Miniprotein binders against a7ua95r516to809. Designs and how they scored, part 4

Target 1, 294 residues: a7ua95r516to809
Amino acid sequence: ASLSLLSISDLVPDLQFIFFWMSNAIEILYFIQQKSPAYMQTIELMDDKAGSKESLLSATISANEEAMTILEEVIMYTFQQCVYYITKTLYVVLPGLLDCNPFGTEPSSEQCRRAAGVCVCAVCVMPEAVRRVVSVFQTTSDLLQQYQVHSEIQSQMFAYLFFFTNVSLFNQLIDKGPARGWFQRSRVLQIQASVKILLDWAKGAGHNHLAQKFFAKFCSTVTILASPPQQLSQMSWKALCAEHPSLKPVQLHRILTQYQLMAELGPLPIWQPSSEDEAYIYRTVDLLESFENH
Below, E stands for the ipSAE of ESMFold2; O stands for the ipSAE of OpenDDE; V2 stands for 0.75 times the mean of E and O plus 0.25 times the DockQ between their complexes.

## First folded at step 2 (miniprotein)

Design A13
Fold by ESMFold2-Fast, scan of step 2:
Structure A13 (fold): chain B 294 residues (1-294), chain A 104 residues (1-104)
Amino acid sequence: as target 1 above (294 residues)
Amino acid sequence: SPEELKEKIEELKRALEEAREALEKGDLEEALRALLELARALFEAIREAEKLGDPELFRELLRLILALIKAAYALRKGDLEEAEKALEELEKAIEKLEEKLKES
C-alpha cells in the first residue's frame, strides 16, 4: 500500500518527528535573532587583554551566519515535507466532498436546529467525506499546537493547505464536473453545504481570514452555479466579473456555459463577454489552476 | 546552574553513544530517537546557560545545536556519510563544552 492510500492518522507518528524538528529549528532561529545582538555587544564591551575579543566576535558572527543559513534550510525542507504528506492525503479525500450529500432524507434534531440558523451543539455530525477532510486539518492543527509552533508558521501552513484545497476542488469540479453531473443545481447545493461545513471549521479554528482569501475562486464558482436562473439571468458579464474578481474570463465563461447546459427551467440569456475579456475566454491553458502559489 | 549543566552534558554523551550504535546497525529510527533524547537534554541545557549569561558558552551551545540539526537532517535524507560527519562534529562540540565548564 502506498502512503497516498493511508489515512492522516496513519501518518501521525512520522509527522510528529518532523514537527518536533521543525518547531525546535524555528525556536532556535528566533533565539539567535533575539539574543545574538546582546551577546555581540557584551563581547564588544570586554577588555581585550589577551587579544581574544576580535577573534571571539568574528567567530560569533560566522557561527550566527552559518546557523541562520542551516536553520532556514532545515525549516524550509521540514515544512515542505509536512505539506507534501498532508496535501497528498487531502488530494485523496477531497473528491468525496463533491459527491457527498449533507442533506439527509430524515435529518436529526441537531441538523434541523443548524438548518434553521441556530447551532446549540458544538459537536455536530457531518458527512463522512467532510469529516475526513476536517480530520486532516484538525490533525495538522493539533500537531502545530502540540509542538508549540509559532503562530506565523501555523498561518503559513494553513494558507498553503487552503490554497491547495481550493485549487484541487476547483480543478476537479471544472475538469470532471460535466461527466459526473456536479453542475446540476441539486448537486451544486450539496457541494455548497459541504464547503460551508469546512469553512465553519476554519472560522472556529481561528483561520477565517485565510479561508476567505484562499477559497475565493471555488466559493465564487459554487455561488454562481447555485444561483437561481431568475437571478443569474438579470446579471451582465461585467456585473459577474465585479462580484467574482478571482475568476479568469475563460473560467467564468466555462462556468456559465455549463450552467446553461444544466439548466432545468426556461431559456437563459447568452452572456456576452466585455471587449477587454473577449480574447481571453478561449485561453484553455488558463482554465485549470496551477498548484504553484506565486 | 553549573551542576545542572554538567548533568545535561552527561545525558548528551549517553544519547550520542546510542545514536552512533544505532547508525552502525543501520537503524535510522533508533538513531533519530536517540537524537530526540539528546535534543531534549540540549534545550534544557540552553535554559540553564541563559541564566549564566556567558557569551562563550552560548557559542559552544550554538555549535551543538547546529551539529544536532545537521545529524537529524542527514538521517532523514538517508545520507549515512553526512550523518556520521555530523555526529563527529557533535562529539567535538560536547567535548569543548565540557572543557569550558571544567575551567570555570
Scores: ipSAE 0.014, ipTM 0.386, lowest interface PAE 6.5, mean pLDDT 76

Design A2
Fold by ESMFold2-Fast, scan of step 2:
Structure A2 (fold): chain B 294 residues (1-294), chain A 104 residues (1-104)
Amino acid sequence: as target 1 above (294 residues)
Amino acid sequence: SPEELKEKIEELKRALEEAREALEKGDLEEAARALAELAYALFEAIREAEKLGDPELFRELLRLILALIKATYALRKGDLEEAEKALEELEKAIEKLEEKLKES
């Protein structure tokens, strides 16, 4: 469909406009916060013979509170619009990451081919599907830098984008994985390599802490699915829960069930839910993640 | 310097007129662009005014900032009537800033 052809580049002009307004609102808010205390101190030091000092101070406080409320709403609105456009693009390109092969021997792009030699990642090449996802993150980073958006807002932006990516990838893998063959070992190893490219990008961009925090669920899922049968069969349910605290009991149970089915394991591994968790392994309503922040 | 601040005030007036003309045509995109130019000119005016160290000027700057915020917010909501009223408040705030600079 036409949506599958959408690229982040198509949205750059709209995003530039929104980031510009967001940056301006943040600067105005910062100015009011910095200058208001000094001005109020000046009013407080004035001789209050006419009574105008108290009226001026009251009016300034009211105007300042109103201005800050409006600015915070503008900042929130523009932030939400940026997130909306960026995540809409991510939603279209993310499924491709689960269905690509980064272990090709030939370069996947002109940039790699122009190297005229062995790429730094000889085994792991950047598939076009992964490149599209990385381009969304890189373009976002470039725009935030271009408009000098405050570092705290930049962190909040990438926290949400990583959260969205994690939820989207996890839900797609769990819900559509069986039909798409994504739980087959060869496909899981390809997914693991593709995810590593995203995590490496995040580390290079200075967002390693955010990536570790917000990709935890999907990374745990892929790590379990990529584990050798010998290693995984030696782990108890309790050990797996301790190693992968981001996974709910029903999610861990579903992952292990798929792993056992695909790997045709025998004899049966000792993956027995604790008595405390037993009631929750059948709560299918908790299987897929919500895009609402917890 | 007073000379630099006067130049920035003229830039504010020009951006305001561009925003007003765009709103009269119903061109929200052009109006938003003009308000963005006004915001840039305002930040430069604030920096120049700080060099003068006048508490009265800061009061006028706070009024100007508030008026700009109201105009920007109204435009974001697509409320053309509220945006027009906010632009009038912006014009009055710029005029008061200019008058106060003349007094100093």
Scores: ipSAE 0.013, ipTM 0.354, lowest interface PAE 8.0, mean pLDDT 77

Design A3
Fold by ESMFold2-Fast, scan of step 2:
Structure A3 (fold): chain B 294 residues (1-294), chain A 104 residues (1-104)
Amino acid sequence: as target 1 above (294 residues)
Amino acid sequence: SPEELKEKIEELKRALEEAREALEKGDLEEAARALLELARALFEAIREAEKLGDPELFQELLRLIAALIKATVALRKGDLEEAEKALEELEKAIEKLEEKLKES
């Protein structure tokens, strides 16, 4: 059923049911895969006194194949359902991360502004919007741990959740950023500080490698936008492409154009696309990322 | 152990009866909860039976797993006929499991 949910806490009972089935289906599938060869050998070594050996072997093979097929379907279905409900909740809460202020209510805190990304300022608090996103990841981690889901499945789930988060945040920033003022330097520094809280959470949870891989595009975008004008203007197009390989030419061009406008650097482009990339910088179909693993 | 497995088989039988009664009343939510309790008892029974290494018990456990999943899927789809059939398969498999345990 389609439900409109406001927080991950509202999903916990449903997710517990799904994780219960996923975890146990994985354990049973693993049990069958590990024990079936030994049981088949036991049957083969059995003294066929009653003439039942072939019947038992045939029945065991048939039941094994049926059980494995059903368990694999259950694992796939429950994984897809978890991802669906969790990402649906993320989609609602993620835009708030782009509007929040992690530097608290003290506007003159220079320490907090300069410490964007690694906030050590005493007045910095986790904004409600960031806390909602972190709560989704933490609740997912808690459920995976509670039901002792295999680490490889946990990694696959967080890989997808980070992929989804990156695509959602990047698309929101690129598509709606100009109208929402998100490309203003003060807003970019707030966004950088907020995303750093998510990355720090991922590192603490043991998912640093996944976060580095799947947040690359959004992190590159924010890093460029937070760069001082004096520094950024000294970098060539090729140097920027090399530093930010996750960005497509059209995406990099859009980011630099917005940076130029916000920094009031005039109407002339400072960064010249390579002749090879120039053909692709106006392909609007490549501007936004796909949720279909593009 | 055989003693612990027997206790789990008794839990399976109770959960099955609860699921059957819920289906007769048309209470799909109650039937689903009964199947969830049956699943918990089944997984615990599997862990106990694993220690015995008996190929006939292993065969009956696989039938219980398959039938339980079929019943759960059927309830989710509202297919009461398939759910009833799966519960009958569960009943027969539990009876065979109990019979085999008494023989051991």
Scores: ipSAE 0.104, ipTM 0.544, lowest interface PAE 4.9, mean pLDDT 77

Design A4
Fold by ESMFold2-Fast, scan of step 2:
Structure A4 (fold): chain B 294 residues (1-294), chain A 104 residues (1-104)
Amino acid sequence: as target 1 above (294 residues)
Amino acid sequence: SPEELKEKIEELKRALEEAREALEKGDLEEAARALLELARALFEAIREAEKLGDPELFYELLRLIFALIKATYALRKGDLEEAEKALEELEKAIEKLEEKLKES
């Protein structure tokens, strides 16, 4: 089917070409940045028989600026292409995380072994839906390593991929969650466990800081939904906002309203915003997360 | 080392010849691939020259970078005549680099 064409494995040859160009452009850019000052100084110190030194210096500065601009454009273009192909693949596999049950999967006999009387089968424990997402991140990491892409660019790429993942999961949970039953406690706990597997992978890959930063909104949402209603009802609106700074007040209000409806907490409201709190909520009007590069 | 740099210069010459042949045939995709290989070999040559600490070799390598960028820019714009001139400039710069290496 058409979905098989979106497999990360099918994109590897195209990605290899793009990563190769990106890696080389970055290395050349850094070389010029590091060596250009010394080269310019060499021109300044040259013997000037005909007063041509200033023209040579000016021409070299212009050539350097043009070279830097072209290299930066190549880096930007190749980076955007990599991100485009990778996020297109992620978009297809991410919804599976919200329907995944990591607690119901048993290891297959083919892959199970025992060590010191304990059954060890890490691959069988990871749900298929989670494995598909991890495979996209791992393939990306492997390509960055294969082409020796500078660590700063690696960090920028994973920052964007985590940001995209967070936005996609958050928007799906908020938009489709009530209709699909994802706000039910049992499903929230399953989602929380699946996300923990992704975060554990990110920590193992050296991206713990980026994962914590860019998954904050979705993690806050899941934490709220997993919290007992009694615990939430004991907190003031200001305290709730302070505990979840990654959520906009309108988003937090939407989450709490949906949670209250699903929990059927009776006729008493879980909390009542003050007139000041209500004005603050209405000041923020966007309920869905945007794909912003911040 | 000088021997390793010599090997990288030979790789540059091969990539340049492939780029010129592709350009003469109007095969922009093959020309782009050859310039990509030239860029890789050039970067490796720069790393070897840096180890030698020779300012003249470094100067000649920077000239190659500028010529390569000009060729890439011309190819991107579809200016085949300007791209050919840039490749001729690359050829002359590679020859001068090889002469400098022989003199060391």
Scores: ipSAE 0.007, ipTM 0.273, lowest interface PAE 9.1, mean pLDDT 73

Design A6
Fold by ESMFold2-Fast, scan of step 2:
Structure A6 (fold): chain B 294 residues (1-294), chain A 104 residues (1-104)
Amino acid sequence: as target 1 above (294 residues)
Amino acid sequence: SPEELKEKIEELKRALEEAREALEKGDLEEAARALLELAYALMEAIREADKLGDPELFRELLRLILALIKATYALRKGDLEEAEKALEELEKAIEKLEEKLKES
């Protein structure tokens, strides 16, 4: 039996424990920050009976600093653990988003048979593969709300999850796309529709600005690949670079090369980097994105 | 009130004993569950202690918080030696909090 591919639902009990501790550590940290100055001032105003006042103040300052330090470590640790488990789950389900059909034209016969032949495809606006990705984000949002985690921490969490998703999808499309047929126009349109479902979920969850920021590279890639040949052939290299600033010149060139191959188009007008500096950078930068922001 | 805080301290002692017994048996899952229950009781104890406004109780409360966080962190990392040490610190912190409450 295989236990290597667990769903997000299987991780919920462990994630609940981690989110509980993250929330409690944040609340305790806030309590200490708010109450400690008042208690220290109270000690200073106390009668100095047998020198106990100075001892109590010193002990309180020491205990406060130690508690603050360990709470900050716990908050960081629990945040990193949540990110680790959630992104590990995302990594497993994300490739399916590039291979699914949100237009409902290819339901599995096995799937329909198990569903007793009920195929109300108009109600099934979300493919199973997209639903799995959305479920990871929704479960994360639900846990953050359940444990009342501070909004700044919630924003940091989704910023990283969107960053991770963008890099994963972009790298998979560029690296595996040619062999998997993902650059074919019909597949690109399916990918675009699937990504729109994901972005619409993010907007509904209140994370539209984060989604726009962190999905920019993958969205630019899909937008170019889905462009009509007549529109794309009229744009210069400089104009394309300006319209898609999130893409590195080497990445844009690779995308346009794949587009031409699939569409059987000739070279686009001014299919060159705009300057010697850009040409130099293009020759020296890596094609694939890094998961590290250091 | 002091009586409500005393009740919360008794809940903390019960959860600590459950965590200790689980750890002695090598049941990390049961120990983690017991520490989770202890954390819930601690949050309520913090709210009750704050109402009393006593600086000495506040100091002992900080020590209790620190000990509990250390125990939970050590247990999650699978560091049994540090977990046992942290549970001993937690026991001492609960006893000191109880002593200070009796003085009030």
Scores: ipSAE 0.060, ipTM 0.524, lowest interface PAE 4.9, mean pLDDT 76

Design A7 (at its last look DockQ between E and O 0.76; V2 from the best seeds 0.00; counts 0 for: pae O 1.6 > 1.5)
Fold by ESMFold2, look of step 3:
Structure A7 (fold): chain B 294 residues (1-294), chain A 104 residues (1-104)
Amino acid sequence: as target 1 above (294 residues)
Amino acid sequence: SPEELKEKIEELKRALEEAREALEKGDLEEAARALRELSRALFEAIREAEKLGDPELFRELLRLILALIKAVYALRKGDLEEAEKALEELEKAIEKLEEKLKES
């Protein structure tokens, strides 16, 4: 069978293998970079009677460069494989967030609170769909820490995972939302509550900046759709663009059109696009986000 | 020492043979598991080569890292053709390593 359908728990041995080599490749690369100047100085102190000093220096430089090239390839490949398999797991579990009803979880929250007195175990009280997503992020975080992966690599990993999550959720909401009823106000409020649980996890894990940056587009969409009609109908196109700078004109226009339909509002003149944006609201190629990070 | 490095190379060869036998039975998951177990022996071999100070042996062992990772993930993807190619590359790399050990 295909590895692409496995849960995060099934991938732990693969991720341990990847993180083992990624972290060790980084450490070996650092060692070579620090040792290389001392090696070159030792060669320069050697007797050059046979004329081999220049040849040995050239060979040593070449060998170090080849070793560093190999290690850089290992680091790049392991990072790509980590991201590939983790995001395949996310792809399977993320759609459930859009169908989730987090308000039906109070009994589980109550039992978790009683078992611990003052309980802070957010995973135990989460709706199942949210728990599956958080478990992917938490397992990734735990493994990165266990293998002592450099903090900059950990940040890049979560930047990509949050980017992927945002693209997946945003595209599904925009593309499939009408057919699935996800634009209905009660559903949007459920989605908003579920995403808040994810954002709280990211903040508690020390990734608040990355989550704020990369979830902005999806969160802006949900915020607009969750807004009371009285409040939102008093905001102009210019004000909405300023409040939601992460949304492209075509994306904002689509969201407002769906809001009008969902709220049974007639056309609102104050939502008319600015002259600067009118050329862009019909470019359907810009509606959905790309999964490629460029 | 050269003897310790030879012992680690024999460990690599045994684990590779186990992976190939699992692949011949069509058990791709077991083949990938057997290859993942190579990691400790390969890392220890890299450390022994570092102590010897032979840059060619060290470089060849580093090349085994990428070959091993590619082989494991070809098997985990279920791509038999890519997996067999990756195992052949890994076996060839080990043979080159043994030849370089003989020269030293």
Scores: ipSAE 0.597, ipTM 0.866, lowest interface PAE 1.3, mean pLDDT 80
Fold by ESMFold2-Fast, scan of step 2:
Structure A7 (fold): chain B 294 residues (1-294), chain A 104 residues (1-104)
Amino acid sequence: as target 1 above (294 residues)
Amino acid sequence: SPEELKEKIEELKRALEEAREALEKGDLEEAARALRELSRALFEAIREAEKLGDPELFRELLRLILALIKAVYALRKGDLEEAEKALEELEKAIEKLEEKLKES
């Protein structure tokens, strides 16, 4: 049979198996951590007339240490494999978010409901591209719930997935956006609406705090690009930085510069830094570079 | 009990042999099914080992978990050579578990 692109659905059987063992390994690790002190105390309370107590105690400590090490390796390995498969799938579907239109007036025939032979459709629909991304997050959530994975691990996994999504979308928008037309106002509004669908899903799934934290950079970027040029020109550089703390000053400057070029304004400027603002930008770049590891 | 665990070890051996045969035939789906069966039997064996309170036996079962996960990962990649090596690791771990149980 010919190879096709792997969807999240194609990965479910393998992911179910890995989640099963990750969950079991976590539960076993917690069991050992909780019960080990009681077993050690039982050994310590035994009468050592044969001189075997110290050997038994040492053997038990060694066995517990080794078991915990193996369980930690299993948990780490299974977590990394799940994240790898899920992010690989996300990487394929994420670019679609930047090219879809959630404001479509006529959805595909598959998205329409038939009433007495007439198509009845909502004005705003979830684009297929957004549905594919939501499906990846929903499947992950379903698997974590199915195998009763502890909430801390669930939070850690979604923190990573949101971080990955944010970085991927931000890099694509900044690097390819101008050439793809994604900086055009109409396209930015479509992107903003698509991202809102993802954020609404995250809120409904109980991950609002993580989504707000890890999508902040991309959301700030989209907010700036969706802002009227006249409103941006009213703000000082310090005020813009304060409004968008998730963006490094150099990133904010790049976004504003690209936005000004794409807006094709007449005589009215979008934003021009003052001499003081320019000095601040350059000082901030130098300061950031001094802390970067080369 | 040791007798219950012996029964689980026999189930593990059967599933392992099914997986090896499926890999030799190039039937990845059947191999995956056998590994899922092996996983279920292994989890049940862990529960039985926990009841016996033998930390060394429990430790050997944990090694089986890691080997099993490696086999599943290799199978997913379609790396038949790596999957075969992982199944060989599983076989050795099961053999060691069986010897440990025989001592009891």
Scores: ipSAE 0.363, ipTM 0.759, lowest interface PAE 2.3, mean pLDDT 76
Fold by OpenDDE base, look of step 3:
Structure A7 (fold): chain B 294 residues (1-294), chain A 104 residues (1-104)
Amino acid sequence: as target 1 above (294 residues)
Amino acid sequence: SPEELKEKIEELKRALEEAREALEKGDLEEAARALRELSRALFEAIREAEKLGDPELFRELLRLILALIKAVYALRKGDLEEAEKALEELEKAIEKLEEKLKES
């Protein structure tokens, strides 16, 4: 099936099935962990027929360890499948975020229009491209809450999804941005506004810390590109490195080089990398972020 | 009760057979429906086994979860070979569960 047809709504039945078993497996695992000491104590209090107590204790421990191992495998597998399907959906909708004009009058979602006329909810006032991305995260959040998935697993899920989103958006901006005109100030301001809407949603959903942490690289890139030439030209390489520690030297150098070209600025000695960073700015292998390092 | 658990195991077997027949006919939607019924029966069986307090029966039921999930996702991916393999794993696990239930 073409990836282009997969909406988050189409995945809901599958995700419901996975989240059901994920939640149940976590609950059962927790139950075993809590009951295990009581079972061991009960066996220890039994009349010691020669060798029977030790064998029963050993068998019970082994059975509990095996059960826990199976449950952990179920949790890991279900988590992996959730991430796989959700990230596929994100992969389809994320490019639209970079092309989005949030200042345009885009029509409200068809769903809210049908139900209540003019819906003024935070999601309905979002640009369509932003709404599509937010819908993936919101649906994920709603399902995790519906199935009462443990808070730690929810945090890990959102950490990964934000990581994936940051890597995807950053790589697309760096790789395709010059050719697509995304480095133009007017376009950058649109991107900045769109990302702000997403971050505001994450804050409202209780994921502010995770969003700030995992979007840092993309946000830093957008902040630099959104800066007026008069302001940015006064900032040294060292100052920019200090303000944007999430960017590798090669990444910062690439951003500044493309900014210079776009703004038709001559060579700026103040942006020259330090002697320490000079060897690193040519590491093109480190330019794009990897999806594997999480 | 052991009788209630036995009834749930029979429900598992029926649902598995329906899934196999559907898969053989190439009806992936019906196969997926049958596996959802198997999932329901499995959840209920786990709850019954928990009440019985038999750790061996409980463990055998837990093994069915992973095989079931793999089967559902194989079907969704259109990987019929992996789906068949997962159904075979489910069958073997149910057989082993029935054997242990007779010994308990």
Scores: ipSAE 0.305, ipTM 0.728, lowest interface PAE 1.6, mean pLDDT 88
ESMFold2 (binder alone), look of step 3: mean pLDDT 83; pTM 0.820

Design A8
Fold by ESMFold2-Fast, scan of step 2:
Structure A8 (fold): chain B 294 residues (1-294), chain A 104 residues (1-104)
Amino acid sequence: as target 1 above (294 residues)
Amino acid sequence: SPEELKEKIEELKRALEEAREALEKGDLEEAARALLELARALFEAIREAEKLGDPELFRELLRLIAALIKATLALRKGDLEEAEKALEELEKAIEKLEEKLKES
């Protein structure tokens, strides 16, 4: 690992240590939750004088509370550390996904035939930028599996990673998109294809439900921008709001304005906001998404 | 069985001594490895104690878990003073566990 370079591979040793402790802390916590009631009951049933039994019970409750508290702190701490390292890596690689061209990276039949297998050949056709993002998710999945982390914790982790990815991609597209040309139809189709690769990976990894939930805003944005002018021009503001409930009025208005400019559409009033929504269009604080989860 | 639990307690004591020696040498990487070995022995000790159904042994195992985690976190943060204190707490917890096992 070189100084100033941040890759998921460079973080694997640190992540292995953190996942080991997270997995073990979760197992110990579940063990205590399962066994503690039975041990408390055993103490209550002991044939001893009341004062002695009550003292033993009190001491056991105290020890149990201390162990549970420190285990919960460790689980929270290690989960937060994993999220921190993984999202820090994602933040560096995600912008590349918006600039890559998945339609131009397919190798010749000869290159594919020389590959040692379907997986190697498939990796060769992915844009480098998309491969880097998929690698972060795959490495995370592999480590969670290696350390046998409970499926509920795995789901919570991928829920947050997908939430983070969605917010990052959406904010970059909305904030930087016009200046970068990302709203041009050819670029939007490339972005849509790249996003489909990520969603297909998530489905294959068993996280389709989480991906559908947490990528909704970015997927809605890309779907609108990729829509044919004929199709989009047939939809009213109310219909677009109904089809894309994840988008705030100011976000939807910004997307449609950029679409109109890039698609060479004339001055069409077809996407006029409702009276209620018009007030929210100019709230710039609501344009970009927050990384704070609620 | 009591014999299997006694064997695991000996593994805990050995791993603790290895961690203490590594910390005294300033070898944080070796100290971390010793604590991971201690954690493995502790998991096995917990499973053996469960078979005995002894609530007093269970209580001492809870204290041992808390002490081990404190030592590990202190070591990771580079807080050598807190790590040394946590290892001392861990040693006392192991001694208490051994005392309770002798009573059985």
Scores: ipSAE 0.056, ipTM 0.506, lowest interface PAE 4.9, mean pLDDT 76

